VHH binders against q9y6x5. Designs and how they scored, part 4

Target 1, 379 residues: q9y6x5
Amino acid sequence: LPPKLLLVSFDGFRADYLKNYEFPHLQNFIKEGVLVEHVKNVFITKTFPNHYSIVTGLYEESHGIVANSMYDAVTKKHFSDSNDKDPFWWNEAVPIWVTNQLQENRSSAAAMWPGTDVPIHDTISSYFMNYNSSVSFEERLNNITMWLNNSNPPVTFATLYWEEPDASGHKYGPEDKENMSRVLKKIDDLIGDLVQRLKMLGLWENLNVIITSDHGMTQCSQDRLINLDSCIDHSYYTLIDLSPVAAILPKINRTEVYNKLKNCSPHMNVYLKEDIPNRFYYQHNDRIQPIILVADEGWTIVLNESSQKLGDHGYDNSLPSMHPFLAAHGPAFHKGYKHSTINIVDIYPMMCHILGLKPHPNNGTFGHTKCLLVDQWCI

## First folded at step 3 (VHH)

Design j14
Fold by OpenDDE, look of step 5:
Structure j14 (fold): chain B 379 residues (1-379), chain A 125 residues (1-125)
Amino acid sequence: as target 1 above (379 residues)
Amino acid sequence: EVQLVESGGGVVQPGRSLRLSCAASGFTFDDYAMHWVRQAPGKGLEWIGNIYHSGSTFYNPSLKSLVTISRDDSTNTLYLQMNSLRAEDTAIYYCARGYTVYFRSGDYQTKFDYWGKGTLVTVSS
């Protein structure tokens, strides 16, 4: 049988949730498969950028989705979660579902994974759902599994996206044990539903399944705010993205704007574009604005408006609180193996290997995932 | 051995409510979606609804307003709450363990591998 792969994302599932809460279904999934305890994601640690990194193997500067909110100064276009359908934003890379879709006797399917409802390089998945947060997990799951089971050409790669526990993490904060326990229990139950559905359809033994996430979540507080209005007049710049990494487009001299911001808070680093630390791999793209502000973990950048979020993400990608996990099961994966860490960009070459696809140039290292795969040597 | 045992049936007056129970044994209950089906005298089987592991429920649209399905995984018990019962609700009620078959056409069919013996509900004045 041709290899098949289902990639599942639970948005904002912080890696250490696995240590602090019980996940009977996920643990069973892991027991029969593999676990990577921590996945180092890409900077900035936001939803659209990291999801695109998973499926391209590229840093954000390379695939061009550099934030959830973007501005292109040349075309004067804007990108946001409510305006994400323009191929212009996605065409700087080739995601794996496109690569797969272009192969003979193969097709791709997607249930609301970022970018999957947009024609990229004039190619769109044979099967996809337009994003709609009101659509239940079960409906998404039903469509995905139907496509995996009955499509011709066969669906060999599929994605499934779900918005939790991110939404709840924002609302309650990751340190709210009572509410997050309830939320995470529900996530585990959804994983149970997924596994059950696959078993009932006879897909479980032959389908490779990856369950992962794009980022974690850190605790925020009303006591940890950085008010930009205290440092600079709003007329001096355009705000492209706000917190915890602010993207600043100066309306006056860039140096003047920088000087007004550089000492705004001891809990915020201010970078000119050319001075952004190399370790972020967040410099070489025109969509990155001339000045970026990076708040310390748990700090929120605000204007005159008060922040209502008790949790947030987007911070330094070296922070453990920003890291997701990866679990996998299927014929390509070992059984009962745990790995400490990989980079999120490493997932792409691994998936390409599993599917027998030639990967596009990417920033991932296939060697980092060899120990997860039954057909590879592990040193 | 897989066993499903329905209980709670009987004679009730129109307008009343009734809760049926299904006791499951012989399998990992919390790993399966469970269904309720009924058969009225002289009629075929009618699907009522089901409940997944997550607690998500699906109902026959014709019955949705009148029924609620729930489960207790700690006791391996499936429930069917029926409200505002009518004479037409007279039937044998079955709990069943089911699975879904998908067809190439995009259609799907729910099949059942295990059934209870059923419990009779009679709605009569």
Scores: ipSAE 0.012, ipTM 0.255, lowest interface PAE 9.4, mean pLDDT 93

Design j3
Fold by OpenDDE, look of step 5:
Structure j3 (fold): chain B 379 residues (1-379), chain A 124 residues (1-124)
Amino acid sequence: as target 1 above (379 residues)
Amino acid sequence: EVQLVESGGGVVQPGRSLRLSCAASGFTFDDYAMHWVRQAPGKGLEWIGNIYHSGSTFYNPSLKSLVTISRDDSTNTLYLQMNSLRAEDTAIYYCAAKRTYVRYGDWTIEFDYWGKGTLVTVSS
């Protein structure tokens, strides 16, 4: 049988949730498969950028989805979660579902993974759902698994996306044990539903399944705010993205704007575009604005009218609180193996290997995932 | 008391149609996804399909062309319409109810509620 792969993302599933809460279904999944305890994601640690990194193997500067909110100064276009359908934003890279879709006798399916309802390089998944947060996990799961089991050409790659525990993390903060316990239990139950559905359809033994996430979540507080209005007049710049990494487009001289912001808070680093640290791999793209502000962990950049969250993400990708996990099960994976850390961009070449696809140039390292795979030598 | 009571089973000739009913009581019917499962003699449980409270239906790909599931929330009744029955369709047919979570493992504990089943025998 041709190899098949289902990639599942639970948005905002912080890696250390696995240590602090009980996940009986996920643990069973892991027991029969593999676990990577920490995945170092890409900067900025936001939803659209990291999901696209997973499926392209590229840093954000390379695939061009550099934030959840973007602005292109040449075309004057805007990108946001409510305006993400223009292929212009996605065409700087080739995601794995497109690569797969273009192969003979193969097709791709997607349930609301970022970018999957947009034709990229004039190609769209044979099966996909338009994003709708009101659609249940069960309905998404049922569509995906039906496509995996009964499509012609066969679906060999599928994605499934779910918005929790991110939404709840924002609402309650990751340190709210009572509420987050409830939320995470529901997530575990959904994993149980996934496994059950696969078994019901006879897919469990032959389908490779990856369960991962795009980022973690850090605790925020009203006591840790950075108000930009106290440092600079709003008429001097356009705000493209706000917190915890603000993207600033100056309306006056860039240096003047920089000078007004550089000492705004001891809990915020201010970078000219050319001075962004190399380790972020967040410099070489026109969609990155001339000035970026990076708040310290747990600090929130605000304007006078900004709403407050109890949890947030997007911070430095070296912070453990920003890291997701990866679990996997199926013929391609070992059973009962745990791995400490990989980079999120490493997932792409691994998936390509599993599916027998030639990977596009990417920033991942296949060697980092060899120990997860039954057909590879473990270093 | 929660009850799921299947009805409509019996002996039918090949090629005929049969409609099963499941009457639910003792729980909030419209909060549950309703499922049909069958067990043929000497075989394990086979999932037939389900219907959500939204009305969305999903079927086992091997059976989709032969079966239709519907529900009436006003009467708390689940239906299974089967067409062009074959000898291999001989089984005990169960209705089951499930919310948004399942326990991993045994089929018998993966649904919140089970009916007692109704026997369908397809024979000439």
Scores: ipSAE 0.000, ipTM 0.270, lowest interface PAE 13.0, mean pLDDT 92

Design j4
Fold by OpenDDE, look of step 5:
Structure j4 (fold): chain B 379 residues (1-379), chain A 124 residues (1-124)
Amino acid sequence: as target 1 above (379 residues)
Amino acid sequence: EVQLVESGGGVVQPGRSLRLSCAASGFTFDDYAMHWVRQAPGKGLEWIGNIYHSGSTFYNPSLKSLVTISRDDSTNTLYLQMNSLRAEDTAIYYCAAKRTYYKYGEWTIEFDYWGKGTLVTVSS
């Protein structure tokens, strides 16, 4: 049988939730499979960019989804969650579902993974759901498993996306033990439902399943605010993205804008585009604005009219609070193995290997995941 | 008061068809995914299938060819059509309701409502 892979994302599932809360279903999943405790994601640590990095193996500067909100100065186009359907934004890379879809006797399926309802390189998943937050996990799961089980040509790669615990993390903050315990329990129950469904359909033994996330969540506070209006008049720039990484498009001389912002707060680093630290791999794309502001962990960049969240993400990708986890189960994976850390871009070459796909050029390192795979030597 | 009441069960000969009904009351029927589950004597619960408010249906692969699930939201009624009944289809058949939704930044999973079941006996 051709190998099959289901990639599942629980948005905003911080890695250390596994240490601080109980996950009986997920732990059972891990016990029979593998765990990577920390996944270093890409900068900025936001939903669209990191989900696309998972499926492309590329840094954000390379795949072109550099934020949840973007602006292209040449075409004057805008990207946002309400305007994400234009292939223009996605065509700078080839996601794995497209690669898979283009193979003979294979098809791809997707349940609301970012970018899956858009034709990329004139290819769209054979099966997909348009994004709708009102659709239950159960319905998403049922569609995915139906496609995995009954499709012709067979679905060999599928994605499943869920918005929690991100939404709740924003609302309650990750340090709210009472509310987050409830939220995380529900997620664990959903994992239980997933496993049960797969077993019921006879897919469990033959399907490779990866459960991961795009980023973590840090605690924010009203006591940790950076108000840009205190430093610069709003008429001097256009705000493309706000917090915790602000993208600034100057309306006046860039240097003047920079000088007004550089000392705005001791808890915010201000970079000209050419001075962005190399370790971020966040420089070589036209969609990155001339000036970026990076708030320290837990600090929020605000304008006078802005609302504040109790939790947020998007910060430095070296921060543990921004890191998700990866768990996997299936014939391609060992049983009962735990790994300390990988890079999020490493997932792509691993998935390609599992599916027998030739990977596009990417920033991942297959060697980092060898210990997870039964057919590889662990060094 | 939430109620699910199954009906249509009884004794039927092998090879015959049977249609079960589940009348729902006390809740918004169209907000729920409705399920059929059965329990044979001495066996555990077996999931048969479900239907969403959208009309989408999903079935246990082992039973798919023999069953059809439908719903009428105007009457709050769930149906299970069973064809070519066999002795092994003898069981108590239950309808159940499950609801999961997103609201105000939070996902909520409602507890399942269960009927009392109706007995189907397939016997010559």
Scores: ipSAE 0.064, ipTM 0.502, lowest interface PAE 1.9, mean pLDDT 93

Design j7
Fold by OpenDDE, look of step 8:
Structure j7 (fold): chain B 379 residues (1-379), chain A 125 residues (1-125)
Amino acid sequence: as target 1 above (379 residues)
Amino acid sequence: EVQLVESGGGVVQPGRSLRLSCAASGFTFDDYAMHWVRQAPGKGLEWIGNIYHSGSTFYNPSLKSLVTISRDDSTNTLYLQMNSLRAEDTAIYYCARSKIYYKYGDWQTSYFDPWGKGTLVTVSS
């Protein structure tokens, strides 16, 4: 049988949740497969950038989805979660479902993975669901597994996206043991449902399944706020993105704006675009604004608005609180193997290998995942 | 029936404060974002701010007047507190409802439905 791969994302699943909470179903999944304890994601540690990095193997500056909110100064276009359907934003890269679908006798399916309801390079997934948060996990799972089981050409690559525990992480904060225990129990039950569904359909033994996430979650507080209005008049700049990484488009001299912001808070780093640290791989794209502000972990950049968020993400990608995990099961993977860390961009060349696809140029390193795979030599 | 009714408008002198109310019926605030919008004579609509089900409030940064949005769940009433009113704040003030939904890390709002009929605020010496 041709190799098949299901990529599942639970948004905002912090890696150390696995250590601090119980996951009977996920642990069984891991026991029969592999675990990467920490995945170093891309900066900014937000949903759109990291999900696109997973499926392209590219850093943000290369695939062009540099934030959840973007502005292009040439076309005057805006990108946001409420306006993400324009192929203009996605066409700087080729996601794996497009590559897969362009092969003979293969098709792709998607349940609300970012970018999957947009024609990219004039190609859209053969099977997809428009984003709708009201659609249950069960319904998403049923569609995905139906397509995996009954499609012609066969679906060989599928994506499944779920909004938790991100939404709850924002609401309760990751340190709320009572509420997060309930939320994460539900997530584990969904994983149980996934496994059960696959077994019922006879897919479990032959389907490769990756369960991962795009980022973690850090605890926030109303006591840790950075108010930009205290430092600079709103008439001097346009805000493209706000917290915890703010993207600033100056309306006056850039240097003047920079000087007003550079000492705004001891808990915020201010960078001119050319001075952005190289380790972020967040410089070589026109969609990155002239000035970026990066709040310290747990600090929130605000204007005169109030926020009830007790958790957030988007911080420095070197912070453990921002890291997700990766678990996998199937014929391509070892059983009972645990690995410490990989980069999120490493997932792409691994998936390409599993599917027998020629990868596009990418920033991933296949060597980092070799120990996860049964057909590779592990040093 | 879902209905929004604004009140509290009138003529006020510059520098004074005014609190507007929006009485909601037929629904509860728990599942919606509530907004204040105004329209000055001969001008377009201007979004003032909103309050989400979580209690989070957001405001138009371009507004020079001091505004505070709050709600009373027990009475199902939305409020707009305005301080230091100016002549340019003269407008019809509307409250509106929008559905909220979560998408890729953020809560989003749908189109406004319904609108109140508005209440006129005139700032004049």
Scores: ipSAE 0.578, ipTM 0.885, lowest interface PAE 0.6, mean pLDDT 95
Fold by ESMFold2, look of step 5:
Structure j7 (fold): chain B 379 residues (1-379), chain A 125 residues (1-125)
Amino acid sequence: as target 1 above (379 residues)
Amino acid sequence: EVQLVESGGGVVQPGRSLRLSCAASGFTFDDYAMHWVRQAPGKGLEWIGNIYHSGSTFYNPSLKSLVTISRDDSTNTLYLQMNSLRAEDTAIYYCARSKIYYKYGDWQTSYFDPWGKGTLVTVSS
């Protein structure tokens, strides 16, 4: 029988939550499997881009989901909540569930992973849920496990997405120990439920399970605001995305817009597209705007004097606060092994290896994940 | 039962200030964005602004120099401070709530449910 894989994301799960809070269920999962303590994600450190990087192995400039809010100058299209299902945005890459279900005698299933309810290259996940944040974790898990157990052709790749601790991290900030302890305890209970459900259904021994996240969370403050209205008139540009990486489409001479912004605050960097640091791998796509503004950690770019969030993400991907973790358990993985770090793009070629799929061209390095796998030499 | 009750309305002279309050009960206050909306005689609804649990505020650009929204989560009370009132500010002022939810790291808000009963502010000499 072909190997099976369940990929689980708890959005906004900062790597150091594991050492700063109690996770009895997750710690048992790790003890019997593997842990990568820090996953270096892709810039910008936002939800849509990083979830698509996990399943394509590509930097954002290569897969085309370059932010949560985007503009394509050639087609004049805007990526928004009402237009996030247009395959146009997603078709610059082939995610692993598409490759998987196009193999003979294989299906894919999805519970709300970004992009899985979109027909990418005319192919939508074989079994999926339309995104709806009101659907409980239990219902998502029940559908995934039903599909893993009862489908013909068999489901060999499945995804499960959950909005916490990202939602609460934005609301309270990661430094709110009382509220974050309550939130993270609930998440650990959900992980316990997941493992117990897989055991009761007879899936646990032969299913590979990855539990990971897309990014972390940093503390914000009303004392750390960068007000664009103090530096430049709104009429001189179109704002494509705001914070913490603002995407600026000039309406007047680009150099004039740049000059008005370059000294706006010592707490942000202003880049012309050609000057974006090479280490970001964030330049070679038409959806990346001519000017970007990159706020320092914990700073918020605003158009008024306040912000609705006490925590945020999207900052420089070198920041430890932006890094998630990865834990995995199953027949492909060692037991009781801890690894310091991988790149988030490395997850894709590892998953392709586990599933016996030929990876599309990608930015991941299979060698970075060899030590996690029982069938590989670690050196 | 979910309730929103506005108070503090009345007759006020032009150029003066006024503070409205909205007492909220029957729901988890920090799960919602709270809003102020007004309706002048014979006009449609005009959104004034909102405030989140975090204290973050957003304002109608035409009103932002005149108003300040605040909330007291210990008493579940929403406030609207209005300054330099003009005759055109005569309206029924409503508070409303909207549910906050996430879609892939983005804040989303629902329709307004419920609305308060409103409090009349009349700006006249």
Scores: ipSAE 0.017, ipTM 0.393, lowest interface PAE 6.4, mean pLDDT 89
Fold by OpenDDE, second read of step 4:
Order: sequence, then structure tokens, then C-alpha cells
Structure j7 (fold): chain B 379 residues (1-379), chain A 125 residues (1-125)
Amino acid sequence: as target 1 above (379 residues)
Amino acid sequence: EVQLVESGGGVVQPGRSLRLSCAASGFTFDDYAMHWVRQAPGKGLEWIGNIYHSGSTFYNPSLKSLVTISRDDSTNTLYLQMNSLRAEDTAIYYCARSKIYYKYGDWQTSYFDPWGKGTLVTVSS
């Protein structure tokens, strides 16, 4: 039988939550599998870009999902969470669920993973759910496990997405111990449900399961705001994305817009597109706007609007607060092994290896994950 | 039954302030965004602003300096504070509800349902 892999994402699960809160179910999952304590994600540290990096192994400039909100100047198209179903945005890369179906006589399944309800390269997951936040984790899990168990051709790759603890992190801030404890307890219970479901169906021993996240969460405050309206008139630019990385499309001379913004705040770096630091791998794409603003950790870029967000993400990907974790269990993985750090793009070649797929060109390094795998030599 | 009832409208002189109220019944604000919308005579609907369950407020940029939206959860009442009223602010003012949902990092709103019957504000010297 071909290997099977379930990829699960809990959005906004900050890596150090594992150290600061109790996760009995997740810890048991880790005990019988492997843990990567920190995953360095891609810049910007947002949901769409990082989820697509996980399944493509590419930096954002390469796979073309460069933010949760995008604008293409040539086609005049807009991308957002409310407008994410145009293949135009996704076709600059090939996600693993497409590869899985095209390279082998296999099926893929998806429960609300970003991009899975869109035909990419004229291919859509054999089984998928349209995004609906009202659908419970249980229902998503039931569909995924049903497809994994009863499909023909067999489902060999599946994705499962859940919106917490990201939503709550935004609402309460990651430093609210009372509320976040409650939220994270629920997440651990969901992991318990996942494991129990797999055991009940006889999938636990043969299914490879990866539990990970796309980004962390940093504490924000009303005392740490950068108001752009104080620096530049809104008539001089179009805002494509706001905080903590703003994407600016000038309506007047770019240099003039830059000069008005460059000294706006000591807690914000302003970059012309060509001057974006190389370490971000966030330059070589037409969808990146001419000017980007990057707020310091914990600072929020605002307009003349009131924001009550107490947590946010999207900041520098070198910040520990932005990093998620990765845990895995199954026949492909060791038991009781912990690893310090990998890059988020490294997950893709690992998954391809597990599934026996030839990976597309990617930015990941398979060598970084060898120690997690039973069939590899750990150097 | 879910109902929204606006009040506080009337005739006011230019430069004055006015606070409108929207009494909500049959639901709580926890799962909804509340909106203010106005319609001037002979014109279309204009969105004024909203307040989310989190307390975050958003405003029409053209009106931001003149309006403040707030709510009282204990009385389940929405408010619109308007300052420095002008003749062009003459309109029927509506409150409306929209369901909120979270998607990939952002809260989204659905269509407006229900609407209040509106309250007339006339700014005249």
C-alpha cells in the first residue's frame, strides 16, 4: 500500500506555547513521534503565504502568494481572503496535493487548507471542502478520515486546517494567560479527538500525521501604534496590505511617497522594493508592491481607525514569536526524537520523500529533516 | 424576534452634535458586527461605520472625523455620535447587523440582516 500522509495546521500556534502551557494529548503525540521545537517560517509571516510555502517548499517571491492581500498591477486583480479562488494567484507554483494526483494514480483530500478549493494547474483536490468557518473540527476530521479510509483511487495525501489559536490570539493577545489557557486547552482536546478518531478507524499505525502551524503571535498594544495618516495623505497612495507589513502602491512619484514615509516612525522600516533585505527572499515578484513598510515586533500600523487587536503576526520571520512548531507521528518518523529547528520550506521535500513523490524545484533542504525519518541517516 | 430600533433623530441646527441610539433585541452583539448607514434625500445608501464584537471600529474615511460608534453591552444598545453637523448630513440613519466569521486571519462580515426602520436627522438653520 502506498504511504499516506495527513498534514494538520492549527493556525497561529506559537512554538513557545508548548513550553508555557500544558498539552497532554499533543505531548503524548510527540512522545510517540517527533518534535521540531521551532520552525522558521517565511516572510511575511501571514496565513496564505506560509501555508502555501509548506506545500510547495518555496519562498513567497517564488510561489507568488506574497500576502493575504495582493494586487497585480498588470491585470488589475485583487487577492484577499474574500477573493482567493482565482487560479491566477496560485498557478506560479504546484502544491503537493496536485503533484500527488498527477505523478501517481492517487487522490488528495483537503479540509479548508488555503488554496485547496481552487483548481491549480487545472487540477483540484479529488476531495475537498469549501471554506466555511462554521464547520466544526469534528466534521472536517470526519470527512478527511472518511476519504482516507474509503476512497478509490486511495487518498494518500490529506490536509486539515483549523483557525485556532490564531483568532483568539488576535483577540486576547498571546500574553493573556487566562484566555489563552482556555483556548489552547481546546486545541489539545481537538488533537485528542484526532488521535482517537484515527485509532478507532485503524489508521493510527499506518498513517503519517504532521501537526504544525504557519506562524506565531506577538503581543500588541494601543500604546504601540504607527498612524500612517500622520505621515502621508491617503490620496497619494493605495494601500494593498496594512499591518504589520504594509504594501504601498504610490499614486504619485514613488520617491516622493518614500520620502514622506521613511521617517514616519522609529519603529518602522521603510523599503523600496529593490532595497528589501535579501534574507527575506521577498523581492523577485511583481506582486510585491513598490514600497513596503515593516513594523517592529509588537507595533501596529494603523490608519484613522480603531483597532482592538491585542495580538498580531506578519513580522520579521527571524523573531521567535513568529515561529510555529512541527510534530509528527507514523511509520516514517522516529519515536521520542526532538529537533531544534528547521525551515518551513524544508517540510515540502520531506513530505515528498514520505509519499514517494518527485519534488518540484523548491527552496527546502531535505537534509534538515533526515533525523526525523527512520529510513535516513542522521548526521 | 430579532429587532433593531433607531432613535434620537430630529431637527438640529448646523454645528450641533447629535447622538443616535439603536436598541437591539433578540440577540447579543457577541457574534455580530453592527453598522450605521445613512441615506440622504435622493441619494443612495452611504456606509458610515461599524463596530465588531471585539470592540474594533471602522469608519468611512469621509466621515471619520465627525462620527464615533460605540456600544453598551449591558443595555444591548448601539450608538452613533455625530459632531459638527452640516446640512449635507440630513438623512435617514439606519442601524444594521451582519454576521461575522473568521477566515485565514481576518474577520469577515456577511450581508446586512436585519435593518432598523431608521431615524430621520434634519440639519437646518
Scores: ipSAE 0.583, ipTM 0.884, lowest interface PAE 0.6, mean pLDDT 95

Design k15
Fold by OpenDDE, second read of step 4:
Structure k15 (fold): chain B 379 residues (1-379), chain A 124 residues (1-124)
Amino acid sequence: as target 1 above (379 residues)
Amino acid sequence: DVQLVESGGGLVQPGGSLRLSCVASGFTFSSYAMGWVRQAPGKGLEWVSDISSGGSTGYADSVKGRFAISRDNAKNTLYLQMNRLKPEDTAVYYCARSDFERWYSGETPYFDLAGQGTQVTVSS
């Protein structure tokens, strides 16, 4: 039987939630599998970019999804969560579900993973759900497991996406113990439902399951605001993305715009595109705007009319608060093994290995995940 | 000792067929992607085909539709079925093992081990 892999994402699940809250079901999952305690995600630490990095093994500059909001100056196209269906944005890379279908006589399935409801390289997941936040986890899970169990050609790769605890993290802030405890308990219950469903269907022993997330969450405050209107007139630039990494498209001379912003706040770094730190791997793409502003952790870039969140993400990807975790279970994985850290791009070559796929060029390091896999030597 | 041993080469007429075999020893064959490369007289090394540990295959454009790579993990053997052979297919064919890191990063070249090679000559 061909190997099967289910990739599950709980959006905005900060890694240290595992240490600060109780997760009976997830802990049981981990006990019977593996855990990576911290996953260093890609900059910027936003939903669309990081989810696409997971399934491509590429930094954002390489796969082309460089933010949740993008603008292409040549085509004058815009990308956003409400406008993400144009293959133009996704075609700079090949996600693993496409690879899975093209390399083998196999099918892929997806429940609302970013990009899965778009034909990429003229290929769309054999089975997928259009994104709809109102659809329950149960319905998503039921569809995924049905496809995994009954499809021909067989579904060998599937994705499942859920919006929590991200939405609640934004609403309550990650430091709200009362509300976040409730939210995280619900997440654990969903994991319990997932495991139970797989067991009931006889999939548990043979299905590889990865549970991960795209980013963490940091606490924001009304006392930590950076108002751009105090530094530069709005007529001098177009805002492509706002906080905590602002993408600035100058309407006047770039240098003038830069000079007006460079000292706007001691809690914000201002970069010309060519001066973006190399460690971000966030420079070599035309979709990255000429100037980016990067707020310090917990600071929010605002305009006069901007609304406030109590939690946010998108910050420096070296910050622990931005890091998710990875847990996995199945025949490909060890049992009862914990690993400290990997990079989020390392997941792709690992998944390719598990599925027996030839990977596209990627930024992942297979060696970083070898200790998780039963068929590899761990040195 | 880690080694690859090719066999099955020979002289064939244009349009003919050959099946190359490569027996691996000294390592866990089933864990590695494998491939074939060839070197024609006066030319550099050319990638021909590869196969992942899971059976995913790739082919150079020059051999697509004519060559088929396969593997038998139980026998630690890699195969290359070559059909509709052409004079331009004349070369020494090498069995090669893929390096894990290079393979899964997509880096080329990604081979870290090769056999002694087997001569394939296509001539009328």
Scores: ipSAE 0.203, ipTM 0.606, lowest interface PAE 1.4, mean pLDDT 94

